# VHH binders against Ferredoxin-fold anticodon-binding domain-containing protein 1 (FDXACB1), part 1

All scores and structures are predictions.

Target 1, 94 residues: Ferredoxin-fold anticodon-binding domain-containing protein 1 (FDXACB1), of Homo sapiens (Human) (q9brp7r531to624)
Amino acid sequence: LYPPCYVHDVSFWIDQKKGFDELEFHTVARAVSQDTIISIQFLSRFQHPKTQQVSLCYRLTYQTCDKALTQQQVASMQSQFRKEIQQHLYVIPR
Structure headers, positions and changes below count from the first letter of each chain, unless a header shows other numbers; Kabat numbers aren't used for antibody chains.
ipSAE, averaged over its two directions, is called F for ESMFold2-Fast, E for ESMFold2 and O for OpenDDE. V2 adds 0.75 times the mean of E and O to 0.25 times the DockQ between the complexes of E and O.
[cut] stands for letters that were removed.
The coordinates of atoms that the task and the answers printed are left out; those that the model quotes come from them. Centres of patches stay.

## First folded at step 1 (VHH)

Design b01 (framework vhh_7b2m_4)
Fold by ESMFold2-Fast, scan of step 1:
Structure b01 (fold): chain B 94 residues (1-94), chain A 117 residues (1-117)
Amino acid sequence: as target 1 above (94 residues)
Amino acid sequence: EVQLVESGGGLVQAGGSLRLSCAASGFTFSDYAVGWYRQAPGKQRVVVASIYSGGSTKYSNSVKGRFTISRDNAKNTVYLQMNSLKPEDTAVYYCAADLYEWGYDYWGQGTQVTVSS
């Protein structure tokens, strides 16, 4: 039987002057999740018609065979991830 | 300005199929996530399927495996292919382009789907 799989989407506004570092985004995701994120999928890019701000949306899939993951543990990791991308990537979570 | 126009609804027998279309105008369609929602009489509006600008899709559990959402960015159109229709699929179906930030949701007027018997 396969271990449980949890899917979470994250959306955020980027700083267009600083740019968005996708490699750093993946690095932060690995660190925060203790390597339980098995895939990161780009979903969309949206530009606000009035403010011209750009947002990106990614889908993160959490799964591990090493230990049981709970919804609460994944939610905690996702919350920490949102906090850390603000600091390291200069983005604003939506 | 922003317009979403649904079409393709109608009356169909249980087990049948319908294809809904939503024609978008007034915005850069390829940049938006778009989805299909439905509302049955006396019930809350619920999400059915979403397709993101990158092509990824998401389905509600009630339609997974029966419905397929797709988009044609060249035609500014999103589609919902509905197979194996059930009476509980009877609802007004709405096309939406959702921002999920500060209430910026763009909605169409809806198209009625009625599944008999």
Scores: ipSAE 0.000, ipTM 0.148, lowest interface PAE 14.3, mean pLDDT 80

Design b02 (framework vhh_7b2m_4)
Fold by ESMFold2-Fast, scan of step 1:
Structure b02 (fold): chain B 94 residues (1-94), chain A 117 residues (1-117)
Amino acid sequence: as target 1 above (94 residues)
Amino acid sequence: EVQLVESGGGLVQAGGSLRLSCAASGSIFSDYAVGWYRQAPGKQRVVVASITSGGSTKYSNSVKGRFTISRDNAKNTVYLQMNSLKPEDTAVYYCARETYFGDYDYWGQGTQVTVSS
C-alpha cells in the first residue's frame, strides 16, 4: 500500500576554511534524486584526532509514489549524490 | 546520540523574569538554527524565538521587546531571557534544532514556566 522507503547514510570530510553550505547540500540532494528524497537528518559530527579534519554524517530517506523506485535506482542516485556534493560543496566523501 | 536539555523554568509573578537554557550534549552541528517553542495547555506548539549560527534573531510578535535569545557556541548552549512576564506566557518551553525540510530533530523534554497574576 505504501511505496517502498529506502534509507542511506552519507559521510564526508568538509573544507573547514570554506565552511559547509547545508542549503546547497539540500538543493543538490533534491536535484540528484529527482525530488524522491523526502527527509535529510543530521546524524553526527566527527573530528579526526590527528588530522583535525571534520566529517559530517547525514541520513537520507528516499520515497515516491510517482514511479516504481528500486533499490538499484536509489543506489545509483546515492552514488551520483556523493559525486555531485564533492563538486559543489568542496567535500570529500568517506 | 544528541540530547537537548532545557532548564530555568519555574513559577514567577507577573512582571518577573526567568532565563531559560538549552544545553546540547553529544554531537550537534553549530551551523543549525535553534529555536525556542512553547505549548500552552490545549493549544498547538508555537515558535517564540529563533537564532541562526551567525547570531541573527527572530521573535514572534507576542514576545518582541520582552524576550531575548542568545547563543554560546563554545558551550553549545542557547539562552532565552524572558522579561516582563505575563500570565499568557504560561507554557511548557522547548528548544529544538530546525532541519532544512522544516522538520525538527532533537527536541528536549521541556521546562514548565508558570506566570501567576
Scores: ipSAE 0.000, ipTM 0.109, lowest interface PAE 17.8, mean pLDDT 78

Design b03 (framework vhh_7b2m_4)
Fold by ESMFold2-Fast, scan of step 1:
Structure b03 (fold): chain B 94 residues (1-94), chain A 117 residues (1-117)
Amino acid sequence: as target 1 above (94 residues)
Amino acid sequence: EVQLVESGGGLVQAGGSLRLSCAASGFTVSDNYVGWYRQAPGKQRVVVASIYSGGSTKYSNSVKGRFTISRDNAKNTVYLQMNSLKPEDTAVYYCAKEYWDSGLEYWGQGTQVTVSS
C-alpha cells in the first residue's frame, strides 16, 4: 500500500535584483524534509500591480515509507522550510 | 473587517525621532504582512518598511539604518521607529495590509510627518 501523502503550498516574494536560485530551493527543501519531499511543482508567478514585487508559488508533496509520517511532522518541516528559504534564497514568505 | 488606524505623526526637526503606531483590527499582526508606505506632495505612494508573516523585515534604501519596523502582538499594533529624520522624510505615512495572493489592499487614513530643516 502507498504511504500517506501530504501536499503543502509555499508562496514567497523574491529579490528581483539577486534573482531566485531554484536549484538551492530544491536543495533546502530536501534537507529540511529529510528527503521526504518527493516532488516540487511550480504553480504560479504573481506580480503586485502597485509595488511590482514578484512572488512565486510552489506545491510540495511529502511522502515516505519510513515509520508513519504524521501531519504534525509535515507541518513542522514545512514551517522550518519557510524559515530556511528566507536565509538561503533572499526570499520573504507571504 | 480589516481596519488600520495610524497615529504618532507630527512636526519634528531634522535629526529628530518619531514613532508611528498602526492599530489593526480584523486580523492578527503576529502572523501577517504589514507595510509602512509614504506619499510626499506630488509623488507616488511608495513602500518604506515591511514586516512579513515569518517575522522578516525589509526597508527601502532611503530609510535603511534609520527606520525600524516592529510588532506588539498583545496590542495588535505595528510600529515604525523613525530616527535621524531628514526633510526628505516629510510625507503622509500609511500602514497597509496586503493580501498578495488576491491583490486586495487595506489602507489606514494616514498620519502626517513634517521634518523641518
Scores: ipSAE 0.000, ipTM 0.140, lowest interface PAE 14.4, mean pLDDT 81

Design b04 (framework vhh_7b2m_4)
Fold by ESMFold2-Fast, scan of step 1:
Structure b04 (fold): chain B 94 residues (1-94), chain A 119 residues (1-119)
Amino acid sequence: as target 1 above (94 residues)
Amino acid sequence: EVQLVESGGGLVQAGGSLRLSCAASGSIFEIYAVGWYRQAPGKQRVVVASITSGGYTKYSNSVKGRFTISRDNAKNTVYLQMNSLKPEDTAVYYCAAEGFYYDSEFDYWGQGTQVTVSS
C-alpha cells in the first residue's frame, strides 16, 4: 500500500574547533539521496570523557513514490553520504 | 572491555509480565547502544529492542506495544519490561552492547537468561 521505507543510522565524530553545520548536513543528505530522504532525526550526542571528542548520531529515513527505490540503491546512497559528510563537514564517520 | 550480566528471566503464565535487567560494568563509557536479542530452540538469534546512550529506542514489530526498553544511567543497567507475554515469546534472551567506535556490530554479549511462557 505504501512505497518501501528504509532506515539507516549514521554516527560520526565532529571537529569541535570547526563546529558542526547541521544545515549543511541536511543539504548534503538531500543531494546525495536525490531527495529520497524524507526524515532526519537526531538520536544522541556523546562526549568521550577522556579524549573529549564529540560524536553525534542521526537516523535517516529513505522513501519515495516518484521512482523505484531498492535496498541496494539506499545502501549505495548511504555509503556515498558518509563519504560526502567527511569532505563537507569535517567529520569522521564511525 | 565491557561485561554484561543478565537477570530477571523465569517461568510465567501467558498474559503475565517479566522484567529483564542487563547490568554493564567495565569501560561503560565505550557503550553506544544496548540491545536485547532472543533465540528460540532451533532458530536464529533475532533483535527484540535496543536503546542508545542518548535514550532513543527501537523495537521489533513482534513486540512493539508489549515490551518497553529503558535505562538507568546511575546503575548502568538496561531493562526490558515484557507485558502481555505469549507462548511464542519463549526463548533465551541475550543482552548485547554495541561499542561507540563500531557503527553496526555488537561487541559484547551476555550469557543469556531463559524466559518460558506457559499456556
Scores: ipSAE 0.000, ipTM 0.108, lowest interface PAE 17.9, mean pLDDT 79

Design b05 (framework vhh_7b2m_4)
Fold by ESMFold2-Fast, scan of step 1:
Structure b05 (fold): chain B 94 residues (1-94), chain A 117 residues (1-117)
Amino acid sequence: as target 1 above (94 residues)
Amino acid sequence: EVQLVESGGGLVQAGGSLRLSCAASGFTFSYYDVGWYRQAPGKQRVVVASIGSGGDTKYSNSVKGRFTISRDNAKNTVYLQMNSLKPEDTAVYYCATDWLGEYFDYWGQGTQVTVSS
């Protein structure tokens, strides 16, 4: 029997001049989740036709056998993750 | 749905003051940079002032020293305090987030500021 898993998508606008550091994105995700994120999947890229702004969408899967992991804890981690990526990756969460 | 609603505009004489408010809803306000923009008749919409999620402020050269942008995250509101108003400040004032392109078409009505001599 596998422990429960929780799936959350995150979408954000990137700064095309500064670029997007995907490795740092993974590092922040793992740190904020205390290594409970086991999978990060790229889902899509969208470019707004009028503003030319680019957004990316990723899917994060949370799962661990080592501690109790609740939906409330995951929601809190996901909220903190959105805040951290804005500061460190020059992105704006959607 | 993301919404930004502007208020506080009006008619004022040169040298006067106005305080604009922008009420935000439908998103986690504290995460976003917010700017004040203005558009005068026959001119392009330009940025006037912006405030980052961390409170960092930036001003256009035309308003620096006269305008002050601030935010109250508990009230989901951004303010623009406009002092020493000049006739060239006459415009419709809008608030928006810097990179909220998918919501570009959801700009509010803005708030009209008219500065007379």
Scores: ipSAE 0.000, ipTM 0.093, lowest interface PAE 15.8, mean pLDDT 78

Design b06 (framework vhh_7b2m_4)
Fold by ESMFold2-Fast, scan of step 1:
Structure b06 (fold): chain B 94 residues (1-94), chain A 118 residues (1-118)
Amino acid sequence: as target 1 above (94 residues)
Amino acid sequence: EVQLVESGGGLVQAGGSLRLSCAASGRIFSDYAVGWYRQAPGKQRVVVASISSGGSTKYSNSVKGRFTISRDNAKNTVYLQMNSLKPEDTAVYYCAAYDEGFTYLDYWGQGTQVTVSS
């Protein structure tokens, strides 16, 4: 009836010259998770007072009724997601 | 504050075309990036096309060559021209906008239904 729900936060430094493409971020999240991410919430923006570097934090919620979803599968998808956002969004995970 | 309203959906035969519109109200639209997303029955929402504030475009492989995204900043509107429609394109279509600057909040519309019959 109620499938298991997995919550993971991701934090990363953005490239302020190129900007942050949030739609691409959503696209990568959907693709890597095979559409099992049901929610992406912006949590916070941090700007380092000395370096002026900006980091963002998002909360991702994984859940699906369509197929079995394990903690190991979610961990694998989250790891792949961190790799993909580095390549496509010019970000550095924290 | 940005409010988005989608329009232009409907029922169409396979091989037909539709043009969707995403109209923004509230703030100036020209500094926002905008994407079109779709959600098929029983599936998660996926992106189909996006356009940056500067006008660069991206498309998903499933719609590349068939769909065209464009913007008219004077009218605060983004369009999705959908050609050669397939039954697989049946979904509720949403537009989303975000500020590429300091604020990273996505604004979503209500959605517009597109049904493609075979």
Scores: ipSAE 0.000, ipTM 0.115, lowest interface PAE 15.6, mean pLDDT 78

Design b07 (framework vhh_7b2m_4)
Fold by ESMFold2-Fast, scan of step 1:
Structure b07 (fold): chain B 94 residues (1-94), chain A 119 residues (1-119)
Amino acid sequence: as target 1 above (94 residues)
Amino acid sequence: EVQLVESGGGLVQAGGSLRLSCAASGFTFDSYAVGWYRQAPGKQRVVVASIFSGGSTKYSNSVKGRFTISRDNAKNTVYLQMNSLKPEDTAVYYCAREYIYDSGEYDYWGQGTQVTVSS
């Protein structure tokens, strides 16, 4: 049997002066998800033509076989993740 | 100032190989997807191959198995290795920085490099 798999995308504007710490992004993702995120995939980089602001988009896949993982739990973890990256990585979620 | 410069084009006989290079300045490839496009005389510009910042690659059906796209972030350069070239591969080849990965929306293009494959 295969455990259920949940996919969520996250998009955010970065602070170009502070830069984006991808290693810390991964660390926050694993901590918030209790290590249930099995993959983090970079999808795109967008630069606004007028403001020159840069946004990044990542795809996160949640899956675990060692505990029950529900849609509601994943939604809660994803919501907390958006809050944590805003506070720790100086990004603004889209 | 953002610039992309292609090199490595030339004249080659059918069955031969060429390696194209795309050197970037004014930005780093580690934050962008990059694609190779080509335009044959009297035809529209079409995508050939793409590579995103994480390393995943995508190829058009016409070149799959013959062409390989790769990236060297330390040299800020993207390559297109072209093997088993056919006369139908004759075109001007362009590299482009992708605005949004796999969207087909590219914000910067190089000047192009001519590839001519003789029968």
Scores: ipSAE 0.000, ipTM 0.119, lowest interface PAE 15.2, mean pLDDT 79

Design b08 (framework vhh_7b2m_4)
Fold by ESMFold2-Fast, scan of step 1:
Structure b08 (fold): chain B 94 residues (1-94), chain A 119 residues (1-119)
Amino acid sequence: as target 1 above (94 residues)
Amino acid sequence: EVQLVESGGGLVQAGGSLRLSCAASGSTFSYYAVGWYRQAPGKQRVVVASITSGDSTKYSNSVKGRFTISRDNAKNTVYLQMNSLKPEDTAVYYCAVDEYLWGSTFDYWGQGTQVTVSS
């Protein structure tokens, strides 16, 4: 019918002093996934009532018709993505 | 869910100014990054400016120093202040939430707001 679609959510605490660069987040996602991420959807923002720390949650959808995309490949890309956003965006995964 | 509606376009001579508005409906507007896009006849839509939920801004090289993006979360509105307009700025301008910024494709556009700059 159509190629398989894989969905993964990512949640992380932002550095409010450095700020969060959402455009860089998208750039990293495309680079790490070799352009197989077709959708990035903002899901929620949470602010801790005591610490005032802010957490964001995004949903990523992986899909491509150019080649077979496997669970293992997506898992590897998602793992690399979590590492890259920590380095480039100064976020801490939840 | 957020719905965005553009307004403020018009006809202006080169060197003039316009302010575009992007009005949102929806209770969580302040959490979204918002970008301004433009599409000229026969060309692809390109992003021109963006603002994150934390008020960080980014501009395309063609508009840096001339355009300013800002937001008023109490009014659920994002603005694009356009100064020193050039004929090359002539396009339909759209606003969009973060999911489609910087290299994403759309199958159709909303209404947008037409900006025409004469020389």
Scores: ipSAE 0.000, ipTM 0.114, lowest interface PAE 16.0, mean pLDDT 76

Design b09 (framework vhh_7b2m_4)
Fold by ESMFold2-Fast, scan of step 1:
Structure b09 (fold): chain B 94 residues (1-94), chain A 119 residues (1-119)
Amino acid sequence: as target 1 above (94 residues)
Amino acid sequence: EVQLVESGGGLVQAGGSLRLSCAASGFIFDDYAVGWYRQAPGKQRVVVASIYSGGETKYSNSVKGRFTISRDNAKNTVYLQMNSLKPEDTAVYYCATYPEFYSEGYDYWGQGTQVTVSS
């Protein structure tokens, strides 16, 4: 009755000098997922004791009612999302 | 017991090449990203290159076009091919692994391998 729901977390190191643009992060996520991401939740912030680098973790929920959504499609979208955030947000996926 | 063991460091002339290896044990390697870091005397440890579980790569500006990171999940090993080496690349090189997903704070580090580039 309910369409398949896929949950994926993403963690990444931010560039603290350039800052992290959360609005652009949401924009990239929705574009790459073809609007199948229905929820983006901030989970945590971690600062590495040796490097002082900061990582953020978000939970992404994929679901759509108008087409079949497969694990392979979601995996491809997550892979593309990691590539896009590297290029556009100055982050390094963890 | 999680372990990362680096190898392949050494002394090389400017313009030369080295290939570093990072062998991982004690965890599910396929779910982890792996980064190569370096630290020169008196400087902060900085990331050089990263490779993620899906095979995506990221390089620092100082090594783009010269270094190539790759992984072999079947061998639980990550490689750093270093070409066109410069004296400024002299540092101790570390590999570190970290989960790509919400298990932050469980990073693992190797002991490091020395790379010395003579002018």
Scores: ipSAE 0.000, ipTM 0.113, lowest interface PAE 14.5, mean pLDDT 79

Design b10 (framework vhh_7b2m_4)
Fold by ESMFold2-Fast, scan of step 1:
Structure b10 (fold): chain B 94 residues (1-94), chain A 118 residues (1-118)
Amino acid sequence: as target 1 above (94 residues)
Amino acid sequence: EVQLVESGGGLVQAGGSLRLSCAASGFTFSEYWVGWYRQAPGKQRVVVASISSGGSTKYSNSVKGRFTISRDNAKNTVYLQMNSLKPEDTAVYYCAADYGTIEFYDYWGQGTQVTVSS
């Protein structure tokens, strides 16, 4: 009866010279998911001790009552999201 | 400085028990997947037990039912309880921590020697 909820985490290395634009990250997430992402939660920041590379981890929750959401559709959206953030935010998914 | 320090290895007779500890420092331990690996002379390093940040455990078939992995995030420590030890368990045991990357390149300890005599 209630709509299914899908949770996916995404982790990625940021470009420290360009910085990370969290507003653009949210914008890309909403666009790719067709507004089915209802929450984006920052989980952690990690800095590699040797390379000094910084990675961020976010939790995304997909849910909508406006249309049926399948696990396959969410997986497709998540895959597209990983591709889009590489281009728009200069991050490397991990 | 990020460190993983193993302890608890030693010499034990077949059928005996040992408890290994892996103490972590310099990073947010609770967020990391932790695995116990072992490497016998002339062999490749293989994973024997693992525990996720959420506490889910996995074991290799060779140790399932004999080894138990657990973590104490308040102490930044992972344990490997090894029961019913066999001579083929003789190896250097390493702990490794991974933040959830597909490629394993986060942190490794120095290793602790376990020798099981027949």
Scores: ipSAE 0.000, ipTM 0.089, lowest interface PAE 16.6, mean pLDDT 79

Design k01 (framework vhh_8k46_1)
Fold by ESMFold2-Fast, scan of step 1:
Structure k01 (fold): chain B 94 residues (1-94), chain A 123 residues (1-123)
Amino acid sequence: as target 1 above (94 residues)
Amino acid sequence: AVQLQASGGGFVQPGGSLRLSCAASGFTFSSYAMGWFRQAPGKEREFVSAISGSGGSTYYADSVKGRFTISRDNSKNTVYLQMNSLRAEDTATYYCAADLGYEWYDSSEYDYWGQGTQVTVSS
């Protein structure tokens, strides 16, 4: 029928002084997921009322016909993605 | 609109059990980690348990490990907290919350909150 589709959201605090590079975010997502992420959708921007920190939330859709894709594989890729964006984008995953 | 409806609280004697449910609507449930927090009168809100969106990872506060079990049914958009061997210290209002992030232990990082359900453990 159709290959399984997995949807996962990611939220993180940005470094407002350095800014957020959305293009690099997409690049890291594709690299970590081995190109199984077919869609990245911006969902929301939240500003903490006390700390004034800004967080962004994106929805990631994983799907591929080239190989079997399991929930465990997606969870592993999602975990690695959170680590990579901390290093490359100066963000703190929520 | 996002809604989280907690239910299943009540009055129980020490050593008893209760099962809490949290019905979710208005968001993609399987994409969110779900957490349970509790607040006793005059105290701050504390972490109880959390479960990842897939259900593959669960987390528990030391005070409830071995007694409480968190689970979820993504087909029913519901998260559960099975509470066994209840103690007077478990008396609190229990809240379910949805988290788009990673900090399952930090109540300030959760995006959506339910109204709460009261649990009273007393002889």
Scores: ipSAE 0.000, ipTM 0.096, lowest interface PAE 16.1, mean pLDDT 80

Design k02 (framework vhh_8k46_1)
Fold by ESMFold2-Fast, scan of step 1:
Structure k02 (fold): chain B 94 residues (1-94), chain A 122 residues (1-122)
Amino acid sequence: as target 1 above (94 residues)
Amino acid sequence: AVQLQASGGGFVQPGGSLRLSCAASGFTFSSYAMGWFRQAPGKEREFVSAISGSGGSTYYADSVKGRFTISRDNSKNTVYLQMNSLRAEDTATYYCAKDRYEGLFYDEYDYWGQGTQVTVSS
């Protein structure tokens, strides 16, 4: 009837010398999810008081009516997404 | 020589609308996130909204979500704040701000515009 919707949050430390490319973040998300991510929302920014390291948190919503989308498939895509952003955006997942 | 010029403020009755503009110069505009903040008399400055360099991501304070819309025109080096369904509580001086780092959304701002006054009253 209505397609299932899956929500996953991702948090990571950014590289303050290289910067964080949000456009590239969105591009990687769409590629890894085969365009099943319908929403990406910024949730929060955290700065560690001692190390001064900055962490960002985003919420991703997966949904499609074109094919069956399972929790296992979404978990796999989310895991791949975490790996891809680590390699392409110089971030460290937390 | 970074310059941010906010404009569009004014006097409006509750339920009215205003559109604020922030003209930017002195940096690669499309490479930086831009934010809007406000400060009412006797209050601390608070976050209102932000937009990524590409315009692909927007962020809103809960108090303005659904009423305000942030947008940008990178060809004109301008960021906008469309304010609808204005309330007395929205009365403040509104400031536009440039995020500190190129290619980032750090929520850490290094340059601020002069501000434009918005007054919502009957």
Scores: ipSAE 0.000, ipTM 0.112, lowest interface PAE 16.3, mean pLDDT 82

Design k03 (framework vhh_8k46_1)
Fold by ESMFold2-Fast, scan of step 1:
Structure k03 (fold): chain B 94 residues (1-94), chain A 122 residues (1-122)
Amino acid sequence: as target 1 above (94 residues)
Amino acid sequence: AVQLQASGGGFVQPGGSLRLSCAASGFTFSSYAMGWFRQAPGKEREFVSAISGSGGSTYYADSVKGRFTISRDNSKNTVYLQMNSLRAEDTATYYCAAGPSYWEDYSGFDYWGQGTQVTVSS
C-alpha cells in the first residue's frame, strides 16, 4: 500500500547558443510540482545530423505520502511545467 | 552557477598510482551522470570513464579497463577516478564533466570543469 506514483516524460529542443540550464530545469520542476517530483531521470539526447538541433528527454516521477495526489493534479503540474520551461529555458517541446 | 573542480593530478613514474577528485556544486548531483575525459597534446579529447547518478552503472574506455576505477560520493558531491598501473600513454590533462546521461558517443555531458594535469614519466 504505497501512495500512487505517476510517471511523465518530457522531450524538447534546446537553444544551443543560450545553452541549457539544468539547475533551472530542476528548480522549475520542484516549484511547479510543490515538491511532489521524487525523481528526474535523463532518458536520451539526440542531435540531428543535418540541422545539429539537440533534443533532450527526461522522465519525471511524481509521488507523495503527505497528501492525496491525483492523476488530474499531476497532469496539471506537468502541463504547467512544460509552459514554464518554454518561458525560462528557451526550449521548444517535441 | 554550475562548477566542477578537478584536482589530484601530478607527476608519477610508470606503474604508479594517482587518485583524481572532482568537486561539484550548483546542481542536484545525484541526478547527473559524471564522467572523466582526457586530452593529450596534439590529440582530440577522449572518453575515459563515466558513472551514473546513482552509482549503479560504470563505463570505461578499453584503454583503461582493469586499471582505472570510477566512484562517487553523493553525500559529498564528489566523483573520483582511481588510476593504477599508470603508463606513459596516460599522460594528459584530465577533465571532469557532468550531464544528464551519456549518449552512445558520450555527447550527454554538458558541463565541464577545469583540468588537472597528469604526467607519467621516468
Scores: ipSAE 0.000, ipTM 0.084, lowest interface PAE 16.8, mean pLDDT 79

Design k04 (framework vhh_8k46_1)
Fold by ESMFold2-Fast, scan of step 1:
Structure k04 (fold): chain B 94 residues (1-94), chain A 122 residues (1-122)
Amino acid sequence: as target 1 above (94 residues)
Amino acid sequence: AVQLQASGGGFVQPGGSLRLSCAASGFTFSSYAMGWFRQAPGKEREFVSAISGSGGSTYYADSVKGRFTISRDNSKNTVYLQMNSLRAEDTATYYCARDSYYEFGSDAFDYWGQGTQVTVSS
């Protein structure tokens, strides 16, 4: 019964003037993954001491019982997710 | 191919102003932070200013804070450096650079464009 589980981390610089909208981040994750992301975990916040630019890191877990989920499908969805958050949330992937 | 074209340099008197431009091509401009660096003869390359891909975050070296302003126009694929209250010490070749946020999470710049010469002298 146990379907395969895939874990991917994403790190990015935020736009501090516009702020970071975590709810929109979750919305994009659901849309891109076709609801196969089952959890998103905040891992860390880093602020560069000189530039003051802020980077966030999140862990995403992919899993579904409805069909076989392949490593290739997850890699494709994660790539699209990095692209979409850049466009919708004004972040720069690291 | 990735290409950065810096322009707007020239000869100016102390206290004068210049605006530098960097036209980018060959990549998704809004995805990359952009920076300006300068190098005077016999000196190491020095960081001047940087701007995030969205334009929401800007950074300045202490030597130029309050005098220089970085900006970008993502619709024109161009980054600008407005230089006011210029000093003899600002004389250098100015380089536009693309940041490599997508590689290892480093602030390192992976592509350097052509330079434009700025000379501040009476």
Scores: ipSAE 0.005, ipTM 0.141, lowest interface PAE 13.5, mean pLDDT 81

Design k05 (framework vhh_8k46_1)
Fold by ESMFold2-Fast, scan of step 1:
Structure k05 (fold): chain B 94 residues (1-94), chain A 118 residues (1-118)
Amino acid sequence: as target 1 above (94 residues)
Amino acid sequence: AVQLQASGGGFVQPGGSLRLSCAASGFTFSSYAMGWFRQAPGKEREFVSAISGSGGSTYYADSVKGRFTISRDNSKNTVYLQMNSLRAEDTATYYCARGEWDYGLDYWGQGTQVTVSS
């Protein structure tokens, strides 16, 4: 059987002047999750018609065969990830 | 292993109806809240509806309130989304998810595409 798989989406507004560093986004995700994220998928780009602000949405899949991974552990990692990307990637979560 | 299998999507005209189903396995179904989310191309994921493990509490996004009804059958490990009075803006891939409403959702099933168009 496969170990439990947890999927979380993250959406955020980018700083268009600084740009969005997708490689750094992946690096932060791997670090925060202790390498339990097995997939990061780009889902969508939204541009607000009036403000012109751009939002990105990514899907993160958490799974590990090494130990039981709980919903609460993943929620904690996802919360920390949202804080880390604000600080390091100049994004604002939606 | 957790599995969520969504089905029931398709093509429908504005004003029509569809019923989506999500068959669950690999966990104690009645112990978890279940929800529906949708995502249209170029848009972020949007919450649609959620139902508590017992079925005693339901929650709806304002955009679907009065048109959509979420329900579950714990004997069949299935959650449903009855969609009435469908509009073009309801066009999206619909995903079912497992989780605690207050703590968020933790597993996404396979999506089912709903297209509302004349």
Scores: ipSAE 0.000, ipTM 0.072, lowest interface PAE 20.6, mean pLDDT 79

